# Ledger of designs, part 20: VHH binders against q9p4d8

Target 1, 280 residues: q9p4d8
Amino acid sequence: MDFMKPETVLDLGNIRDALVRMEDTIIFNFIERSQFYASPSVYKVNQFPIPNFDGSFLDWLLSQHERIHSQVRRYDAPDEVPFFPNVLEKTFLPKINYPSVLASYADEINVNKEILKIYTSEIVPGIAAGSGEQEDNLGSCAMADIECLQSLSRRIHFGRFVAEAKFISEGDKIVDLIKKRDVEGIEALITNAEVEKRILDRLLEKGRAYGTDPTLKFTQHIQSKVKPEVIVKIYKDFVIPLTKKVEVDYLLRRLEDEEDDDATQKSGGYVDRFLSSGLY
Key: E = the ipSAE of ESMFold2; O = the ipSAE of OpenDDE; V2 = 0.75 times the mean of E and O plus 0.25 times the DockQ between their complexes.

## First folded at step 7 (VHH; framework vhh_7b18_3)

Design f1 (at its last look DockQ between E and O 0.50; V2 from the best seeds 0.00; counts 0 for: pae E 2.8 > 2)
Fold by ESMFold2, look of step 7:
Structure f1 (fold): chain B 280 residues (1-280), chain A 119 residues (1-119)
Amino acid sequence: as target 1 above (280 residues)
Amino acid sequence: QVQLVETGGGLVQPGGSLRLSCAASGFTFSSYAMGWARQVPGKGLEWVSYIYSGGRTDYQDSVKGRFTISRDNAKSTVYLQMNSLKPEDTAVYYCAKDWGFEETYFDYWGQGTQVTVSS
């Protein structure tokens, strides 16, 4: 897809292709992280005396990565969502004028605090090689964590693009549900047990394939111990439900963008208004 | 409300051709991907072909090079051109609408049209 061409971004075939690639990245990152022990010191608040910072080693390392990445325009891209919005800094590169393809409030739909909490408390213990510390590899462990967190965030928040595409295609049905504030109706519209089973079955097969890859970055344990079933459980219990939360939260507010007199009911309003008026 | 009506089935000899049509109504046709599936006697339902709203297509291996899916958004119609037909292609052919979300899934189906390939 090309974020400079909104029609390619909201193309359902392109969205589905991207979601499958994000799934591959998540599986790979989980297997890479599984080469390390749980390493609880990485996640303990103020375990290390980091100057002028209150948080865990992971919190610090991720926030510094996001600060640097913001300076090279990473968070100008519509599909990038920061864990630490308050550390972002002005880029020293020329700004990219991405057309707005999502609703004006899209950057407020951010579940990264929930992702970080679930990752450290539930996902790490489930995929780690074992309990304990690897004091020589704290940096490498946290780097693997950053890859996991960023890929989870991208996949879950891509639900905003899926939700926008669905809103445009459904018209009256979804508008009625939003006006009624019918959360259960919206959830039912976007939920399908057979689709979920297909996703989980595909994850099981991919987990088996990736688990035998000899080119893993962190080769501390030549055989991955992450059972494919654990990857499936993480998707079922956390990734899928958080994606639905993002989709529902996005849809419930979508009519806010239809209030402007030059907005259109089907095109996302915000984008058409700015493109039509020449404000971009 | 969603309605899909297939036409164009019939009896043909092996090596022959048929063109199936599916008239769609009750939804914004140009916004949705469409597909064909078939019910082979004595076997289960299997997908045949798929066409995205933008025109990108995909086919089951056994029909690649013989079948062509197309759409006319102005007429809200999807077609399946079936060439070099084999007895194995004998089935009830269904037009189907994709649900338009994160995974491929057919949520509405037509009544089907019988295709019989026999000498």
Scores: ipSAE 0.403, ipTM 0.746, lowest interface PAE 2.8, mean pLDDT 86
Fold by OpenDDE, look of step 7:
Structure f1 (fold): chain B 280 residues (1-280), chain A 119 residues (1-119)
Amino acid sequence: as target 1 above (280 residues)
Amino acid sequence: QVQLVETGGGLVQPGGSLRLSCAASGFTFSSYAMGWARQVPGKGLEWVSYIYSGGRTDYQDSVKGRFTISRDNAKSTVYLQMNSLKPEDTAVYYCAKDWGFEETYFDYWGQGTQVTVSS
């Protein structure tokens, strides 16, 4: 995705391609994480005496990563959402002026807390090499976790772009639902069971392909490093639902920007603004 | 209600050309990808061509270089220019609307138009 080309950001094909590519990243990160035990100590609050920090070892390390990443403009990118927004620092690099594509409040849509909780409690047990502690690999474990978390966060929060595109596409139908604050209606509108099935099927295939060492010619039972079924389950139970949550949360607020503009513009329809902006 | 109406099918000789049209209504046409699929009697539906809302196009390998998909948003119409037609292209051609943002999926279909390539 090229965020410097706003006309391409909400293109359905580009959105799809981005999401598909993110699947690969997530799967690879899961595979990397699978080298290590679950290591519950990494996720326990104040398990280690970290100076001037209240939280888990993972929380600390992730926050330090985000601090560094912020200085290199990671979170200036429209598709990146930090877990610890309070630790972000200014960049010393030249500023990138991305065109605004999403609603003004898009940065406020953040489900990272839920992602972190689900990741440590549900996802890690499914993908880890085993249960219990691995004291010699705590650092490596946490590093792998960070990669997983960041990739999941990006994938799930990409729902904002999907939501914006859907808002434009659905027009009055979605506007009516938003005005009524009909969450169930919105969710129904943005859900397609067949599409979800196809996503899961694709993930199953990818999991099988990526988790297998093709050089093992003589092994009768080549086991995947991560069970493909676990990947599918994670998407089904967590990634897809959380993405929908992001979409719904985004959409419920989408008319806030319109109301502000209508106060200033005579014909403030979202369609007219979108067309006038030259995005489409 | 979403409606898709195909036209332009017919009988043509091998090497000939046809232009299919699909008039769409009942949705914001410019926001959705559109596609063409074809079906031979007794066989499954086969994807032929896809055009995204932004104008990007995709083709089945068997029709690449011969078929061109295009759209006119002002007319809410998608086209399939078929050149260098082969007998193997004989099928009922269907216009379809894409639902998906996360996956390509056609949620509405036209009634289809018959294309017959025969000497």
Scores: ipSAE 0.254, ipTM 0.678, lowest interface PAE 1.9, mean pLDDT 88
ESMFold2 (binder alone), look of step 7: mean pLDDT 85; pTM 0.859

Design f2 (at its last look DockQ between E and O 0.24; V2 from the best seeds 0.00; counts 0 for: pae E 4.7 > 2)
Fold by ESMFold2, look of step 7:
Structure f2 (fold): chain B 280 residues (1-280), chain A 119 residues (1-119)
Amino acid sequence: as target 1 above (280 residues)
Amino acid sequence: QVQLVETGGGLVQPGGSLRLSCAASGFTFSSYYMGWARQVPGKGLEWVSYIYSGGRTEYQDSVKGRFTISRDNAKSTVYLQMNSLKPEDTAVYYCAKDWGFEDTYFDYWGQGTQVTVSS
C-alpha cells in the first residue's frame, strides 16, 4: 500500500495483506524480546535516578525516542500512533502532504496507554526468558520492548483503516447503526468467530514455523523462543479485543465529519476520499 | 436479503470451455469482493478465485491461466470463464460474497451449479 494513494490504502485486500505481515513482525519482535529475562526494574516507576523525570526506564526511553522520531516526520504518517503524544515536536524536515484517508479525529483514537499497561503486566512475563533481572542488558531489553510496543500499536490501530473501509462499503446500514448509537450492532458487524479462529490458527502455525526453522539464529537459544500458544493467547486476549475497541470507537464518531461540513470542507474532505478511492 | 444465483454449468468434454454467471442482489455489489469455490466429489470445499471490488483477481494455482474471473458492476454479476477444462475440474461451483471486513470470509453463498468434465 502507498499512503500517498488513498485507493491503495482503503483496498481491503491491501489492508488484509498488511495485517498478515504485521503478525510476522510481532512474532519476530516477541522472539527477540524473549532472549531477555523479565527484568521488572525496567518497568518500575522511579527505579533509576533519571533527573527531572517521574516514570519507568521504559517510559523515559520510549518518550525520548518518540520526541526525536516526531522531528523526522514519523508521526505524520497515518499508520504511526505515539505512546506519548505530549512529547511530539515540530519536524525540521519538509512536511509530507498525505491525502486524508481517515476521519479527522483518527489521531484521537489511541489505545497505547492500555497497550503499554498490558505489555508490561501481561505480555513481558509471558514471553521473557525467565523471571528476575538481567542488569547488564537493561538498555538492550528496553530497546526490544520498544520494537514490541510499536508493532503491537501499529497492528491494533490499523483497525482504523479496516473500520473506514467497512464504513465506505456498508452504506446506509452502518450510518443507521451509528445514528442509533447501537454499540451492540456495531460490535456484531465487526465480529466473526470463524475469522477469529482462522487468525489464531494462522498464528499458531507461524509460531511453530519460527520455532522449527534450523537456519534462524534464535534457534541456537531454544530457551529464549516464544511458545506458539503464548502468541495465540496474546492475540486472543489482547490484540483482537483492543483492535475491536479501536474499530468501535472509530465508527461511533464517523459521522462527526459529515455533521461539521461546510461547502469548503465538503469539496476536499471525506467526500473527496470517496470519489478518489475507487470504492464507490 | 442477499441473493446469489449461479447459472451456466453443464457437461463438457476435456479441453472444452464453460462460462458461469452469478447474479447478485440485496447488497451494494460494487463495494464487495466476490469469489468462486467448488466442491469436488469425494473431497471438501476449496476456493477457486477471488475478484476484488476494484477488479484485482486471485486464483488457486491449479486453475491459474485457465480460469478467468470477472465482474460487471452495472449488472451486479460475477463471471467465471473456464477454459481447457480437465476431469478434475468436475465439481459443484458456488458463487460467494466476502463479508467485507478483516480477513477473508464468505458470508453468503449461492445454491451452486454443476460442472461435469468427462469424455
Scores: ipSAE 0.215, ipTM 0.641, lowest interface PAE 4.7, mean pLDDT 85
Fold by OpenDDE, look of step 7:
Structure f2 (fold): chain B 280 residues (1-280), chain A 119 residues (1-119)
Amino acid sequence: as target 1 above (280 residues)
Amino acid sequence: QVQLVETGGGLVQPGGSLRLSCAASGFTFSSYYMGWARQVPGKGLEWVSYIYSGGRTEYQDSVKGRFTISRDNAKSTVYLQMNSLKPEDTAVYYCAKDWGFEDTYFDYWGQGTQVTVSS
């Protein structure tokens, strides 16, 4: 997706294509992660004596990655959402001025905490090579985790674009629901059971196809490939629901920008009337 | 059963106009995105235009300003007004039904209607 072309960003076909590509990335990252054991120690708070840091090894490494990545404008991209926004630094690269496509508060929509929690507690056990610790691969494990987490975050938060597109397409119906703060109504409106089924079916097929690709065998020791069914389950139980949450959260606030524009237009009209009335 | 029936194709001179219609049945028309795609012989299927359930429209760059997609939910019909037609617009045009909002997957297609732009 080209974020410098705002007219294309909310294109339904482009959104779909992006989501489909993200599926591939996620699956590959899961496969990569599956080379390593679950390694619970990586996720335990203060398991290792990390200087000047309170948290898990994963938290630390992820935060360090985000710090570095921020300096190269990763989080200037509209589709990237950091797990640790407080550690971000300014870039030394020339600023990219992306046109605004999403609502002003879009960056405030962040479910990364939930993603991280679910990833470590539910996803890792499902995709890992085995239970237990692998002390010699803690770093590699955590690096693979970061790739998984970032890809999941991007996919889930892409719901913001979906939500914006839906907002524009549905018009008054969705506006009415938003005005009523009808969360259930919004959720029902944005949910399509058939679409979800097709996504899951596609994932199953992809999982099967990618799991059998000998080129994806990184190690001679056939550590357990991620089961396609597990991928489907992860999407069904976590990715899709969290994406919906992002969509709902985004939509609930969507009228805030409209109110501001009306206020500015009304204020501008008053100022113009004031200026035109010569009462200076 | 979902049915899509395209009409309105034909032979037209460059600069001419055609209006395609697609009569839809077998599903809740108003709940789905509808689209038009075209296929040139020997080439792949390309999307031409989409219309959202709420009426938002999208167009391929090559047809922007020339083509207009619209829908009548009461008639369960989607239209493609094609103006300023060019020889490169010659193709079989297909009406398509999208299966959902989040994944632009067209699950049903019509039989297609031939559009030929030739002097």
Scores: ipSAE 0.032, ipTM 0.461, lowest interface PAE 2.9, mean pLDDT 87
ESMFold2 (binder alone), look of step 7: mean pLDDT 81; pTM 0.817

Design f3 (at its last look DockQ between E and O 0.01; V2 from the best seeds 0.00; counts 0 for: pae O 12.1 > 2, placed apart)
Fold by ESMFold2, look of step 7:
Structure f3 (fold): chain B 280 residues (1-280), chain A 119 residues (1-119)
Amino acid sequence: as target 1 above (280 residues)
Amino acid sequence: QVQLVETGGGLVQPGGSLRLSCAASGFTFSSYAMGWARQVPGKGLEWVSYIYSGGRTDYQDSVKGRFTISRDNAKSTVYLQMNSLKPEDTAVYYCAKDYGFEETYFDYWGQGTQVTVSS
C-alpha cells in the first residue's frame, strides 16, 4: 500500500498483503529473541542507574530509539504508534503531508502499554531460550525485544485500518451499534471465528517452514528454536484480542468525525474516504 | 438479504466458450472481493478465480490463460469468461462473496449454474 495514495490503503488486497508481511516480521523477530534467556533484569524497574529516567533498561533503550526515529519522521507515518509519546522530537526532515485516511483521533488509539506488559510477562517467558540471566548480552537481548515490540505494535494497531474498512462496508449496522454504545454488538460484528482460525492455521504452517529453513539457523542451542505452537498461542491469546480491542475502540468514536461533516467539506470524512479508498 | 444469482451455464463442445454472470444484491458490492468456485464430480469443491474490490485477479493454475474474471461495480455483477473449455471443466459453478477483511472467507454462495463440456 502507498500512504500517499489513499485509494490504495483501504483496498482489501493491500490490507491482506500488509497483514501477511507483518506476520512474517513478527515470526522472524520471535526467532531472533528466542536466542536469549528470559533475562528478567532487562525488565526490572530501576535495576540500573540510568540518569534522569525512571523505568527498566528496556524502557530506556526503547524510548531512546523512539526519540531518534521520530526525528526522521517515523511517527508521522499513519501506521506507526509510539510506546513513549512524550519522548518524540520534531523532525529535521521536510514534513510529509499524508492524506487523511483514518479518523482524526486515530493516534489516540494506543494499546502499547498493554502490549509492553503482556510482552514482558507472557511472551518473553514463552519464547526465551530458558530461564535465568544472559548477563553478558543484556544489550543484544533488549535490541531483540525492541524489534519484537515494534512489530507487535504495528500489527495490532493496523486494526485501525481494518476497522475503517469495516466501517465503510458495514456502516449502517455499525452506526446503530455505536449510537446504542453496544460494545458487545460491535465486537460480535467485527469477529469471524473462521477467519481467525485461518490466520492461526497459516501461522502454524509458517512456523513449521521457518523451523526447516537452514538459512535461519543462527543459534548454538536447539532449545532456542521457537515452537510454531507457541507463536500460534501468542496470536490467539494476545495479538488477535488486542487487535479487536483496537478495532472496537476505534469504531466507538467513529461518529465523532461525522459531526464535522455538516460544517465543512475538508478532506477526510467517511463519504470522501469511501470514494478515495478505491472501493468504488 | 444477500443474494447471488448465477447465469450463463450450459452444454458446450470442447474448445468452446461460455460467459458466466453473477448478479449480486443485498450488500455493498464494491466493498467486497468476489470469487468463482466449482464442484467437479468426484473431486468436490475447488476455487477457480478471485477478484478483489480494486480489480486484482487470481486464478487456479488449471484455468490460467483460458478463464478471465471481471466485475462491473455499477451493475453489481461479476463475470467469468471461459474459453478453450475442456471436459475436465465440467462442474457446477458457484459465485461467492468474500466477507473476510483479514483473510479470505466466502460467507454467501449462489445457487450454482451447470457447465457441461462434452462432445
Scores: ipSAE 0.312, ipTM 0.716, lowest interface PAE 3.7, mean pLDDT 85
Fold by OpenDDE, look of step 7:
Structure f3 (fold): chain B 280 residues (1-280), chain A 119 residues (1-119)
Amino acid sequence: as target 1 above (280 residues)
Amino acid sequence: QVQLVETGGGLVQPGGSLRLSCAASGFTFSSYAMGWARQVPGKGLEWVSYIYSGGRTDYQDSVKGRFTISRDNAKSTVYLQMNSLKPEDTAVYYCAKDYGFEETYFDYWGQGTQVTVSS
């Protein structure tokens, strides 16, 4: 996606393509993470004597990554959301002035804390090579975790773009729900069961394809690096719901920006295209 | 030697509750996922609930919202809180130790505890 072309950012096809590509990234990152044990010590607060830091090894390493990445404009990108916004530093690179596509408060929509919690408690146990500690690979483990977390964060927070597109497409119906602050109504409106099913089916297929070593076809016990069903479950139980949360949170505030009038006029023609695009 | 001992089974009326416990020994409990399965006589083993080492939980659809699996690592015990029990929940319930996270299969089983839901 080219964020310098604002007219393309909210294109439903482009959003779909981006989401589909992010599936691949997430699956590959899960596969990479699956090389290592769960390593709960990585996630325990003050398990290691990290100088001038209070937190887990993962927290520290992730924060350091974000500090470095901020200096190279990573978080200037509209689709990147940091876990530790307090550690971000100014870039020494020339500033990129991205056109504003999302609402003014979009940067305040952040569910990374929930992502981190769910990742360490729910996702890691499902994708890890085994239970327990692997002391020799703590660093590698944490590095793989960071890749997983960042890819999940990007995918989930991409719900902001989806929400904006849906807002434009749904028009008065969604405006009425927002005015009423009807969270359940909004969630119901943005939920398409068929689309979700298709996403999960696609993930299953991708998981099967990406997680299998083709050289092991003749072995009686072909094991996927990560079980495709686990990937599907992670999406079903966490990724999709958190994405919806982001969408709902975004939409609830959408009328704060006075540009209300232009969104209602464009609503009529895009509803069918949005439903068909599998945007979740 | 790995040992799993289930307790808490019994006879209960429909709508009632039971709490199953499984005391585990012979392995590093906190490092392994644990599960509950049930078997009706003449039928195959059915997966009921699973709890990963990190606390992740999974449930069969038929028990979702009614059953809660939990673990106490300090006591090396896994629990299954069963609420709103139905006659269809009647079975021998088995505690099981997971082999590992790569494959969700059990390598050790308890002796089982009978749960009977009947009016």
Scores: ipSAE 0.008, ipTM 0.206, lowest interface PAE 12.1, mean pLDDT 87
ESMFold2 (binder alone), look of step 7: mean pLDDT 85; pTM 0.863

Design f4 (at its last look DockQ between E and O 0.73; V2 from the best seeds 0.00; counts 0 for: pae E 5.0 > 2)
Fold by ESMFold2, look of step 7:
Structure f4 (fold): chain B 280 residues (1-280), chain A 119 residues (1-119)
Amino acid sequence: as target 1 above (280 residues)
Amino acid sequence: QVQLVETGGGLVQPGGSLRLSCAASGFTFSSYAMGWARQVPGKGLEWVSYIWSGGRTDYQDSVKGRFTISRDNAKSTVYLQMNSLKPEDTAVYYCAKDWGFEETYFDYWGQGTQVTVSS
């Protein structure tokens, strides 16, 4: 996939390949986080005396990372979505002018607040080595959390590219559903139970494969591993539903771009006007 | 209403060639990936080839180098050129439409066309 070449970005084969590879990254990051205890102090608001900051240690650390990363163009990339948009700063590097692939409001489709809530309340307890605190490892724990959160965010918000590709392919049908505000109709269009089963089965297989790491026969090691069933449950209960929410929210607003790009149109539809403009 | 109609099947000797065609209607053909699958007698349905809307192609290992999938968006038609045919290629061949979303899934199928490779 090349974000400088729109035709490669909206190719569903490329999108699907990227989504499958993001699964591996998420599983790896969960395994790395599983080396630590739940450590609820990392997530407790105002647990530590951070000057001029109201939030958790994780909130502070992630926001500082995002502020620095924005200055080196991380959040200029179309597939990067910040948890703390208000801390972003201008880059001091030459800007990259990515072609417009997504709708103008794409940056407003952001479920990172919900991702962060679910991560701290549901995912961490499910993958941690155990309950309790491990205060000597606060920094390392929070760094592992950041990797988990960023990979989850990227995977879930990649739904915007899937939604745009679908809109281009079926614009007239989707336009009618949007005008009716038919949320259930849009959900039905993007939902397939057999597809969801394939995703979950693949996750189970990957989780089992990562769990078959031989240990030396003559030593006993205490290893904290994420059970494959936990990975499957996280996808089923959170990743898949949040991805659908992103896709629906993106599609429901898609006609706003057609209003901003209004021109005398003799035939076709909203998709044809975007193709004529050199996007997609 | 989505419709897929396969033609071009028949009886051919080993080493021969056939070209299957699939006429598509009821959807924006150029926006969807298309594929071929086959039902080998006594075995389950297996995929043969895919062609994505962007032109990327993919093939099952057993047919790679012998089969070529192509599409003509102006005619809403997908083709499967089958060369160097073997008796094990004997099957009912189905044209299929991908549903066009986040995972590969064929949501509509043609009626199928019989290909028989026998001397």
Scores: ipSAE 0.163, ipTM 0.615, lowest interface PAE 5.0, mean pLDDT 85
Fold by OpenDDE, look of step 7:
Structure f4 (fold): chain B 280 residues (1-280), chain A 119 residues (1-119)
Amino acid sequence: as target 1 above (280 residues)
Amino acid sequence: QVQLVETGGGLVQPGGSLRLSCAASGFTFSSYAMGWARQVPGKGLEWVSYIWSGGRTDYQDSVKGRFTISRDNAKSTVYLQMNSLKPEDTAVYYCAKDWGFEETYFDYWGQGTQVTVSS
């Protein structure tokens, strides 16, 4: 995705491609994480005496990563959402002026807390090499976790772009639902069971392909590094639902910007402006 | 109600050309991707081409370089220019509306138009 080309950002084909690519990243990160035990100590609050920090080892390390990443403009990118927004620092690099594609409040849509919770409690046990502690690899474990978390966060929060695209596509239908604050109606509108099934099927295939050593093809018991079914389950139970949550949360607020604009510009609805802008 | 009506099918010799049209109504045409699929009797539905709302196009490998999908939003019409037709292209061709979101999924289909490539 090229965020400097606003006309391409909300293209559903481009969005799809981005999401598909993110699947690859997530799967590979899961595979990397699978080298290490679950290591519950990494996730326990104040398990280690970290100076001037209240939280888990993972929380600390992740926050430090985000601090560094912020200085190199990671979170200036429209598709990146930090877990610890309070630790972000200014970049010493030249500023990138991304055109605004999402609603003004898009940065406020953040489900990282839920992601972190689900990751440590549900996802790690499913993908880890085993249960229990691995004291000699705590650092490596946490580093792998950060990669997983960041990739999941990006994928899930990409729902904002999906939501914006859906808003444009559905027009009055979705506007009416939003006005009524009909959450169920919105969820129904943005959900397609067959589409979800296809996503999961694709993930299953990818999991099989990426998790298998092709050089072992002729061995009787080819074991995947991460079970493809676990990947599918993670998407089904967590990634897709959280993405949907992001979409709904985004959409419920989508008319806030329109109200502000109407107050300033008697100009037609968002759709009319979008169409008039020649972006599509 | 969504309606898709295909036209332009027919009999053509190998190496010939046809242009299919699909007139769409009942939805905001410009906001949705459109596609073409084809079905040979006794075989499953095969995707042929896809055109996104932004104009991006995708093709099945078997038709790449020969087929061109396009759209006219003002006319709410999607087209499939088929050149260098082969006997293997013989099928019923269906116009389809995309669901319009994350995955390629057609939620509405036309009645189809027969394309026969034969000497």
Scores: ipSAE 0.414, ipTM 0.757, lowest interface PAE 1.4, mean pLDDT 89
ESMFold2 (binder alone), look of step 7: mean pLDDT 86; pTM 0.869

